# Miniprotein binders against q56419: the designs that were tried, part 112

Target 1, 326 residues: q56419
Amino acid sequence: MEGRTLEEVQEEVFKRHGVLVPKKELEDLAKALEEAGLLLTEKVEARLKEEEEKLKRERPMRLAGLSYPEGEREARAFLEAFRASYPGEGEEARVLLMPHLEPSRVPEVYGAALAALEKTPPPERIYLVGVAHRPLKEKAAALPVPFQTPFGPALPDLPALQALDALLPFELFNTPLAFREEHSLELPLFFLKGRFPEARVLPLLVARRSPELGEALKVVLRDFPGLLVLAVDLSHVGPRFGDTPLTRTLAEEARRRDLGFLERLAEGEPEAALAFLGANPTRIDGVEVVASLLPLLRERKGKVLAHRLDLEAPTLSAVGAGTLVL
Key: E = the ipSAE of ESMFold2; O = the ipSAE of OpenDDE; V2 = 0.75 times the mean of E and O plus 0.25 times the DockQ between their complexes.

## First folded at step 9 (miniprotein)

Design i26 (at its last look DockQ between E and O 0.84; V2 from the best seeds 0.80)
Fold by ESMFold2-Fast, scan of step 12:
Structure i26 (fold): chain B 326 residues (1-326), chain A 108 residues (1-108)
Amino acid sequence: as target 1 above (326 residues)
Amino acid sequence: GDLIERLEELAEEVIRYLKEHGEEELAREIEEQIKDIIEALKSGDTESAIEILTELAETIARVLHRLGAPEELVQKVAWLIYDVARALGMSPEQIYEIAKRFARAIER
């Protein structure tokens, strides 16, 4: 019985304090608390509607001054430092898999992505596919507004987004609030905008497997060619993710799992990559993205440029990160 | 109704910009094409309205791109055209074709 009746409350107060509270006063208090709850809900709903309206115009930076510098000059130096962290030259990409975790934790992995972008001709548009960390009304969503960056706004490719929306069996522009705080788009976008300042962007989030998204994107990419970017992290291991504390053995297993996944993608075998993960259970947030984009990943060979398993020492946990060019 | 109001808003935005940039003849041509869409809709000729809108969308995109129109105006025009196309009950394939033509017109 989690809800006590007014009579039970009245009896309890009398037993403990010898005071009889009139039932009407308890009723009045209950109504006042209910009304206060309704007013708080009303204010919260009004605030969310206000934020949603703001997101119809632009998506502001949330991680500037935290994960990357706010000023353009400092941001440019920061980006070049990440490039310098990777000694290789990179490879041309039509599809780029890169991480979205805190860049400072895996600088050489972001450096490898930058190296690949240096070898890639400037695209007309970038299909940036991230992972929804908040619920979406549909399996996937997009936010068709400018995304602010230290290098200026990343402009949406409205015609390509509208073409994609027309082919989907659901409304693509369905959950603006899910984009308000979404590092799986913001962090990769910082690097992509720094390298391709003129490219328009399709900012896409995947929450659940959407084969229809992959089929629609295959059609759209043919007529609206561009760079496809999968912004996904790899293994999530340790207590922070509901697992046992990280050991050297578990870290080695996570590295083998990450590399096995990436190598199968590099061979143009995304179904084999997913099957490999299914046989080696762990939390990889990119699974739903890869499963959605199968038609775009099949028969496309490439190369793993970098991989790191980053230790989160305070929690004895780790997150895998990699750069793959297809 | 609402569809006609969106077409009139599209006309006002584009024509104002064109006149401000000395393109008075193009402004008249676009105004006439939008009036033709409205007249086709009033007479129940949705097929003619769709055909005119498809050609007009590409023409508007090309002209705005050539004149270096502000991104905010290009975005607003793209949305108005998309909303009109959906309100007309255009098929996914027809809407896709409009989007494709608009995108080609604004390529770098």
Scores: ipSAE 0.769, ipTM 0.912, lowest interface PAE 1.2, mean pLDDT 89
Fold by OpenDDE base, look of step 10:
Structure i26 (fold): chain B 326 residues (1-326), chain A 108 residues (1-108)
Amino acid sequence: as target 1 above (326 residues)
Amino acid sequence: GDLIERLEELAEEVIRYLKEHGEEELAREIEEQIKDIIEALKSGDTESAIEILTELAETIARVLHRLGAPEELVQKVAWLIYDVARALGMSPEQIYEIAKRFARAIER
């Protein structure tokens, strides 16, 4: 009944089918549809509330058996295969930029991350900063609960999370439902937990640039040392993202922007990296994360270990992924 | 009412664990300190309540760590302390300090 009167619907049915449906029957049907809609809404709300209550205790795996194996033995073999896909050696990371794209699309990029982690002493805690693909109530959020993995639960660093919340001008523990299916944390966390089983985790999401987050984290990292991980993708180009199908020219531009961004980060010039992107016409995913973490990225020199622009053939679209160590 | 309930929950969790592990004297001491916080709150002496909570939080963390307490318990205790701290109207600096002391007390 999208904007039509009952009389208009009655007339349309009569015109199409030669049947005059009594107005009362149409009213009853409209009421029944409305009631069914209300019931559906109530059920959805009840389900969302139930899911939110569960998220107070743990974040279950959502991509186990899809993006990575559910079983620990198979998961370890998965890690080894991904590591083997990168022929190079890693470097010790204090800051690791890695993708959150579907692992099978960019295995060598994840392999490069694993190579870096091999050279990294086991951290006490991991600050895992992902991208919010769903709206947050605030610019950033955290979920202070165990995240399930094939290697056991990734346990939160509650004291460090509380310290961070205390320094922020907004409630950090907001929008728990945004974490339920957020792959930007789940996928990187698989690799991180597999490598560092004893590390605590601070699962953070950024929806919009928050300079306050970077300043607060700079203080927190001094007293609560750990590995900072930026789980971000790079360019998003093609029809899925509002462009024409991928061409050589579009791919070259995406690569140029991705590499130019990563190289400037590797030189310890995050502001220059952001400036280089301008209006970000290739839609680099990690911009808001980097913009939030400027105080932590300044003057840190590092190395780009891997980059790939991966074609999604069914949509003629491509996503950039990279691994950077600082 | 909610604040007192959280303090009582904190007491119950910690005291139960300590008694189960033979730390009866320490359990009594912690129980007394929590009672002192509650009394300070009832009297309107929020400053004393904050001071006692700050020291107690570190003590609890240290003891749980020393005894090898399950992570689930450590997490629960950390949350309860944080909730109490916020409910007391502790400053960001005060909350930060509790968190810092707690973390150091449970360092491996």
Scores: ipSAE 0.816, ipTM 0.925, lowest interface PAE 0.5, mean pLDDT 92
Fold by ESMFold2, look of step 13:
Order: C-alpha cells, then sequence, then structure tokens
Structure i26 (fold): chain B 326 residues (1-326), chain A 108 residues (1-108)
C-alpha cells in the first residue's frame, strides 16, 4: 500500500486474479495493515524502552559461554591460563593500554596486561575507557551501573562518575543502549575484575575525540585516584575493513604503524603518536580515545609489553592488539 | 516543583531506612535539614539551600556507611542528591564538591 490508491490495488488484483474485490474490503484490509504496522512500531519502541530501563539498573554478561567461561571456577582457571601465555614480567601501570579483541585471538597480549596488573597495587577504582561501536548521543558516554562478571558484579564508582559528568559540557549518562553489546568494556573488564575484585569501575566509551573529557578526567583522577585503562585495538586492515586483500606489504605497514604509535605513546608523546598516523590509513581504533585523553598521556613514559597483528586467513584481514604500560 | 519533589523523595528514602534501623533522632535531624533547604528555596535564598545540601550530602553518606546500608540505597541516594544539586542550578565546581564529599564519607 506504499503510495497506491485503493482503486489501483483493486485494478491490480483484478488483472492478476480476475476477481473484482469490493472497495470496502480493500479499505478494511488497508486499515488492518496500518493498525498492525502501528502496533509493531509501538511494540519495538516499547521493547527498546524496556531494555534501556534494564540497563539503568545493571549490565548483564553478554559474552559468558562465548568469549569466557560462565562459572567462577572455570573463569579463574581461564584467567590464569592467559597469564601463563605471556612468559615475561610486567611493570607497574598508572595507565594501561590493552585490547578488546576476542581474547583467544591474542592470548599473550592479554597475558601481558595481567603481568602488568601483578605489578600494580590494587587500585581503589578503574577508569575503563573503551571505543563505542554503536552511536552515542554525545562525544562520550558512561553507564553508571554494576557490570556483571563471573567474578561477581563490578560496581560503579558513582560519585566519581557524577563528578566527571558535572565537569563536562554534555550529558554523560544519556546513551544506555550503546552499552548493551559493547565488548570493548566487557572483555577487558573480565581480566580487570578477576585481578582487582575490590576495585570500583568507571565504564566509559568514546565515540568522537573530546578534549573536554581529558581535561575533566585529569581533575577527577586527582581527587579519585585509580588505574586508567585504554581498552583499544590497533590496526584494522583487509577486505573486512574496506581494503583489498591483505598482502605482506600491507601487513608490514600495519605492524609498523601499530608499533610506531605505541612507541611514541611510551615516550610520553601522544600528539606525536597521532601525527605519525596522519589520516589513520590502517584504522587504529585507539585514536579517538588517545586524542581525548592527551592531558593524561603527556610526559608519561612507559613500555610496550606485547603486540600482535592477528591474521584472519579466511577473510584475508588482520587486527592489531597491544599492551602498553605508562 | 520537580526540585521539591526530588527533595521529598530523598527525605523519604533516607528517613525510612533510618527509622527501620532504630535511628529516630538522626531521621528527625535529616528531615529538619531537608525542610530547611525547602524553606530557603521558598524565600529565594539559594545560597543557603546550596550550603545546607552540601553539608547534608556528606552527613547522609556518613550515616549510610555507618549503618552498612545496601549498595542499592546508597546509589539511589547519590542519584537523588546529584539531581537536586543540578536542579538547584549549582555550578559544575559546586556539584563536583558534593560528589567528592559524598565519596569520602561513604568510603570511610
Amino acid sequence: as target 1 above (326 residues)
Amino acid sequence: GDLIERLEELAEEVIRYLKEHGEEELAREIEEQIKDIIEALKSGDTESAIEILTELAETIARVLHRLGAPEELVQKVAWLIYDVARALGMSPEQIYEIAKRFARAIER
């Protein structure tokens, strides 16, 4: 019934079936279809509203049984297996960069993060900054609710989140639905909660660079000290990301850009790290987070502990992941 | 209108919990302070309302911590205080101070 009159429909039915359907019957059908469509639209809107209301109370596990075990005992063994996949020693972190890529793809990169956490005094709170994979209403967002994990709920640091929201020129809490499936928080959180079960969390997402976020966080971190975690992936290259099939040359360039980016961050030079990437031709998804957090990264020196460009032979694509302590 | 409603909700949540735990005197003190905020607002004395709210937020947090209040109540109270502070038109710095005082009191 898209833009057609009932008479046009009547004529088409007659042409197709040789039967003239009375106009009243077509009118009744059209009304019923419109009413059904309106009810479906209302149902979808109601379902989204209900999901949003649920997310205002807690964020359930979405990846238990898929990316990590659901049971606590198995989850602890899983955590320790990842630590074992990195034979090196960590260093104390005040800022930790770690991936959000599927853990089984880069086990030693997550293992390096665990090694860093072993050297890190248990923080009172963790500022977990991920990358929004769904649109946000603002440049950044937070979801100030418990995030469920196999190790128990990761409780929000609500006063710190409120302090942060107060300093920002935009509403921080107005995109709950963007957190529903956000793996860039859930996957790192599994490792962080497993190591720091008493730490509260500030679960943050960045969609677009916000200098205001970095300046506000610098103030908040002074009064609410804790561990800053940049939960970001690095290069994304190949057909899954809009490129030609992955070649040795493209893979070498992606590794070079990943490591050059991390090394400049490790020298306390985040502006130089961003400049090195230019137009970001290998699509490092940490760029908007780093660009937002410049005041927290400047002059903070550290070390790259691990890197992998993980190849997907069936898709001829690759994703980079790294571990950096500052 | 909405500001007074939120102040009344804050009072109801905190006072109910305190009375259920035998803290009648504290409940009366907090009720009085919330009434003082409302009266200051009715007289156009926003400065006094802000000062009272700031001290009240810390007092409520300290009492909830001492009584071992459930996390759900602490969170609801923190939200109500935050909403009241914003509705009062407090500056970002003033709201930040309330959040900091609340956090320090609930941590200790």
Scores: ipSAE 0.746, ipTM 0.908, lowest interface PAE 1.1, mean pLDDT 90
ESMFold2-Fast, scan of step 9: ipSAE 0.660; ipTM 0.880
ESMFold2, look of step 10: ipSAE 0.733; ipTM 0.903
ESMFold2 (binder alone), look of step 10: mean pLDDT 83; pTM 0.796
ESMFold2 (binder alone), look of step 13: mean pLDDT 82; pTM 0.791
OpenDDE base, look of step 13: ipSAE 0.816; ipTM 0.925

Design i27 (at its last look DockQ between E and O 0.24; V2 from the best seeds 0.00; counts 0 for: pae O 2.7 > 1.5)
Fold by ESMFold2-Fast, scan of step 9:
Structure i27 (fold): chain B 326 residues (1-326), chain A 108 residues (1-108)
Amino acid sequence: as target 1 above (326 residues)
Amino acid sequence: GDLIERLEELAEEVIRYLKEHGEEELAREIEEQIKDIIEALKSGDTESAIEILTELAETIARVLHRLGAPEELVQKVAILIFDVARALGMSPEQIYEIAKRFARAIER
């Protein structure tokens, strides 16, 4: 009925079909549709509550069979193939920046991350910081449950998560449903769990800049040492992201901006990296993560191991991906 | 009511595992400490309950780690301990202290 009055609907039916529908019948129908909408809302709310309850126990795989193999043997071979795609040797990582873009699109970038992990001693725990692709009730969130992988469940570091929560001015475990489908955690976790099967994980999502998260994490990392992983993609360019169609010039600008950002992080200058982006207007989803984690990134020098700008030809769009060790 | 229920669940999980692994004396000691927490709470002595829980959390973590307990049990016990800590109204600093002690006890 889209904004039509009951009288207008009655008139249209009469003119088209020669039938006069009593106004009360139209009112009864409208009320029944409203009641049906309320019943649908109740069913949706019940279903969401059920999903939220399931997430209190475990986080299932969502991308198995799509982005990575379901079986452990096939998953292991898949990991080895990605490592082989990168001809270089890694460097030991205390902080690792890696992508969460579909792995098959940038295998050499994930291969570089695997090379770095080969040189890294097995950590007691991994602080895995991704980007929220769904709304969070707070600036950041975590889900303290096992995350399923083909290599077995990645277990939460419950004491470290509770320590982090205790230091934050907001409830850390605030939006379980945001974790139901979250590739910025699931895709890096596949590689991390394959390399460090015994490490516990702190699965963290950042939606908006949270300096308080970075300050709390600096304290927690001192008492609960581990590997910090920033799972972020770089430039998002083209119509798919609300921008102009990709040209050779725009692609070169995106690549230069990505590398300038990563190089400043590698020099231990994360504030300079953010300022560089402010002077060079192309969106990076890692900005909010880096801005939140400033205290953890300052004065840490390292190396950019890989960078690629992946072209999505059908949409004339591209996403940047890189591997940085600090 | 929920707090006592969580303490009883904690006792059940830990004591059952210890008895199944021949640690009868240790099971008795942990059972007694949990009963002491419950008794302190019933008498309104929340301060004593907090002190006992803090020491007990580390002891349970250390014992489960020493016995090579399944990670699923360690996870469940940790959840129960932190649920109890929050229900007791422990401060952020007190919760942080329990977290540090528990984590150090289960380090690989």
Scores: ipSAE 0.769, ipTM 0.918, lowest interface PAE 1.2, mean pLDDT 89
Fold by OpenDDE base, look of step 10:
Structure i27 (fold): chain B 326 residues (1-326), chain A 108 residues (1-108)
Amino acid sequence: as target 1 above (326 residues)
Amino acid sequence: GDLIERLEELAEEVIRYLKEHGEEELAREIEEQIKDIIEALKSGDTESAIEILTELAETIARVLHRLGAPEELVQKVAILIFDVARALGMSPEQIYEIAKRFARAIER
């Protein structure tokens, strides 16, 4: 190809639209294009525009049949198996911190979340706050459309979303394409929808710390009560994340930081939790979410139900996951 | 310029829907109110613009709800209203009051 490489096109699309288009999709587009890198970019942009228009109506499942079953019956059996993987009992949650990592990697951590949800009265709405793994136009965003799940669509709480938008100094409904493949919402939502089929959802993403979001949500939660869910992972260590291969020392440091973070949150000291991490050398994923939600986490005491540092053997890397109730 | 464009977009979305559903009189009333907002803005009467917008927002919400408007349209209209309100320099608290009124009007 005398033009831009597929990787360069992928990077350009990512920079412009905040979407990582799979290489296979770009290859299929390139095969359809006898012509140079610019035409590929234009076609990708046209396709992304079409996808953006679709996202105005609904967010389809992306991980069905991969991370969880597509069929409802199989999905229910999946939930039961994950719940069974956690031998403990849960606690009632007003705030739930849970992972968004691939469920098969940390089944007992998701099981702990399900255990907490068993003790939680069905909420009218769920504030689901994920991590933006793609760029957002603003510090945070929402997608006010149904999210497809094996249990039917998770319907948005439009009144509460509108109230939140009204209180924010920026447009909340930005960067819809960032939601298209965002697993930090899709994976937790599977478990949440399975447990609370009638709950409305506020699907939120945080890219950068927004104190305004926490203050706005504090007001909104007064008038629109619901369950707050932080869908965050913990430490990311090893070669995939720029470290040396996982060692005992590195794993111990990751666990120390994960648990130290969660314990301080459980004590109702979110500022202390952030301060404990400092420069966040083990790359705890949930930092920007927690930093955004400080007003909602202050003085709330709770319990750490589960923690795991899961090894990805092919890359000698590890990711921390935890479940916390407040 | 941006504020006027947003008001025009709001007008187009609401008026189109109302006309499609046989509410021609109401569509004319809403169009007139939006024109009044634009005129108030051109004259520098921001207070009048805010008052008209506040009443209009509630009216639009009630009508869209009554007509069973799609959630997508209701959301789009709400966003436009809040954008206009922000552009008018309304406080978050004032905009929140509009949002609460809007929410109440669309509650089933």
Scores: ipSAE 0.026, ipTM 0.546, lowest interface PAE 2.7, mean pLDDT 88
Fold by ESMFold2, look of step 10:
Structure i27 (fold): chain B 326 residues (1-326), chain A 108 residues (1-108)
Amino acid sequence: as target 1 above (326 residues)
Amino acid sequence: GDLIERLEELAEEVIRYLKEHGEEELAREIEEQIKDIIEALKSGDTESAIEILTELAETIARVLHRLGAPEELVQKVAILIFDVARALGMSPEQIYEIAKRFARAIER
């Protein structure tokens, strides 16, 4: 009954086949389909509830063997290869911006992050702030469980997470299912856990800008010092993202937007970085995270270590990635 | 019902570990503090229960750190402490304070 009334269906059947199907039979069919749909919905809901309960205990690897090796030895070699892809030296980071794009697409950008981590004293904990690719019940969320990695479990910093939750006007632990496939945490975490195997983690997601999150994190970071990581990608341009085909002009604009954004952040001017983007015409996905974390970014000066606009010639599209230390 | 069960679960996890490592005197002291929390709750004195839990959480964290307890046990104990804190209806300020004291103790 694809949006038609029963009378319309009956009339069309008569026109095409010369048969009048009684309205009663069409009504019975419609009711049966609705009842079957309700039963299927209940089964799906039960499965989702089961999956949600599993995520309250741990978050398993989803990208091992796909984006990075599953075995520890191979994973260690993988890290070394990525570090070698960046010929420069890093700098100590109090705040690190790094990508969550597929690592093989931007190897030197991840290599630059590793170079920065080499210069960074091992932190007690890492505030890992990614971008929610699934809906959250609130503007931001956390999942206070071990995240599995080839280097062992990344343990949650439960006291710091509880302190953060206490300062927010909403429950922080609100959407476990959103973490199930969230690569913006898993991909950066592989690199971070490999370099800081003893650090605890606060795995955080932002769906929509939350000034409250930034103010709360400013307080929590004072009492629970650690490394702040913004795990974000930059411009998204081309037909995959609703643009015209990628031209030299569009690519140059995306690169200009990415670098201008990063450079203003490096000057300790996050409000200016956001203002520079305006309506965000190249869809930098770091905007909501930066807008949430303004109190933590103001007056922190640093350096852009790497940038790439990764081209997808067959799709005429591109995604930007960068490494910034503050 | 559930609050008392959580408190007893917390006691079991910590006391078993302490006794297995020869800290029987400290295990008795912690068991007594948990009994004091339970008694305060039965008397309707939630303010005393909250104060005792706050001190107990720091004490447990210090002891587990000193003994080099497995991180898995530290994590389990932290979960139980915060479950109890929420069940007691502790204010945001009280939860923040217990989190800060616990964290400082397990780092030191």
Scores: ipSAE 0.743, ipTM 0.897, lowest interface PAE 1.0, mean pLDDT 90
ESMFold2 (binder alone), look of step 10: mean pLDDT 82; pTM 0.788

Design i28
Fold by ESMFold2-Fast, scan of step 9:
Structure i28 (fold): chain B 326 residues (1-326), chain A 108 residues (1-108)
Amino acid sequence: as target 1 above (326 residues)
Amino acid sequence: GDLIERLEELAEEVIRYLKEHGEEELAREIEEQIKDIIEALKSGDTESAIEILTELAETIARVLHRLGAPEELVQKVAILIWDVARALGMSPEQIYEIAKRFARAIER
């Protein structure tokens, strides 16, 4: 009823169709709509429970055929085309910051990440830290199942995930449904699996800053060494993100903000990087990830390989993307 | 209870695979160790159950890795061991130690 009374509904029908619908019929309709709403709620709950149960076995591809090819050969060619879009040679990474923005929007940035991976010895495991785009029951979460890719399933590092869970003051495997549709993990994983097909993965999501996660990961990485990947996008500017329409000035400000942030991370000064963002640090979606991983980022010097502010002209909006090796 | 049911599931999966691959003696050893865990739990000796589980987890990981067991089986076994450890009320340090030993046993 859109917040309207039965009497208002009766009035509208009479005015539009010249028919006076008895109150009893309207009451019966209202009860039927309310009952249908209850049935819809039960159906939605049953469907979510079914989806959660499926996620105990595997995490299927959601963006295959949209953001990347679903066939292995086509996916391999796609990966090589992205590498070719970046003319540099990359550098070895112990920590890699890469985007999770739609790859076709910033091919040279993903190409820079691929270049860094080419210089990096194959890791036993990858700690893939993305940004939660759906609520989590805790500050962070993981899903300990195979993640499907066109290159075969990216297998979870169950012992390392279990070791991490043991050190945390909360249950790590707390929100399986948050992983059902999560591009901040799926898109970087496509590139990581293509380059390191044998590496196991710890798929981690951060919703809010968790210093406990960073401290636990520092311990786990000592006993379970691997590549740490921060899958984060940079500035989000414009109406699509609840901001003012993009202007040349705002675009230049976003570009300076992104580069200033990345350069301070490259200096091994993550606290300075966070402070540089000023009064609105959440304009970069990686803030909560960086704030959670401070113990892993301090005193690690590196290099910014690429940066781009990608424009979405129809919405007068832009998203920043960058590749940083530490 | 739930804990004993999970120990029985762990036994069934591992012993079946070992017997199918000619490891009859090791299958009997693992079956006896799991029975020892169950008996220790029934007698209230949780400390002994924890010690046996910790050794057993590493042994199972090493054997499955040596035999080239399917990844699906290795993952299922790791999950069952983890579920048993948590149900047993093992400390974070004890759980971390099991995870570390299991990981080292299956490293490439």
Scores: ipSAE 0.499, ipTM 0.819, lowest interface PAE 2.4, mean pLDDT 88

Design i29
Fold by ESMFold2-Fast, scan of step 9:
Structure i29 (fold): chain B 326 residues (1-326), chain A 108 residues (1-108)
Amino acid sequence: as target 1 above (326 residues)
Amino acid sequence: GDLIERLEELAEEVIRYLKEHGEEELAREIEEQIKDIIEALKSGDTESAIEILTELAETIARVLHRLGAPEELVQKVAILIYLVARALGMSPEQIYEIAKRFARAIER
């Protein structure tokens, strides 16, 4: 009974339908709704606990058969097609910024990432930093289990994850359910595992800027060297994102902000990249990741390999995607 | 070497903070423990150095938590303790436990 007494409900029904519902029937209905609500809450809690227990063993594929092929052979052909969509040769990456947007929307951008990975020596481990699309108990989180892919499981680097956990002022393994459905990790991981099948992974999510994550990662990367991957999308503009319909002016502003951000990162100036965006009016979701990883991005020069603002015509909206090597 | 330099940096950060907050006696105690670690290392007594470091880390964690030290300082000290423990050849499990307990001293 949210904001209503049984008498108020009875009176409203009488005014609208000319029927006086006996108070006992309304009381019985209210009790049945309360009992149904309690039962539903108990079932939801039980399912969440069951899912959380399953996530202690492995993280299953959620987007196989939707965003990428389920079978290994088909998945390999899929990767080759994306690589072929980018005409360039790529460059060696020590840090790679790549998108987590639906790959079929920006194949040349993922192709640029694959080109960079082809020039990169196989790392022992990959620090894969994505953006949390669900609330986390802390500013950042990780899940220390195998992540299933069509190329086999991406195994966690447990010693490196434990070292990272030890240097943070909060529990790193704090929100396993946030990883159940997280495309900012799953989609880049598909490409990374296809290129580096032997690499172990640290699957990391950032919900809010965490300078303490960057400070801890600076130490851990010294002891456990690896490839750092920032899996972030750029501008989000248009009605789908609470904005006005996409115009030429808005699209030009989004492209200007995307490229200005990436170019400043390529100069080794991550603070300047953040300052350039100001209030982030085109909603670049990489801001919180970059702000968390400042110590790892300063003084590291590189190159923007690809950029695209992908138009979603039915919603007059667009999402920016880019590939940057540092 | 690098290990002794890290121990000196650890001493400098912690002792400065404690003196600024009126804990002169505790600052002196910590200074002496760090000197004992350095002396043990110079004599090749790594096992004594590890024992003293473990006790020192626990003492520093309790005090910084009690004084409400800034999160940035607590993390910096935890990193220094981690680097010292690693240089001493402590097991990953021992390093993990000491650093984890220390880093979360201010977590509420």
Scores: ipSAE 0.391, ipTM 0.760, lowest interface PAE 3.2, mean pLDDT 87

Design i3
Amino acid sequence: GDLIERLEELAEEVIRYLKEHGEEELAREIEEQIKDIIEALKSGDTESAIHILTELAETVARVLHRLGAPEELIQKFAILIYDVARALGMSPEQIYEIAKRFARAIER
ESMFold2 (binder alone), alone request of step 9: mean pLDDT 81; pTM 0.754

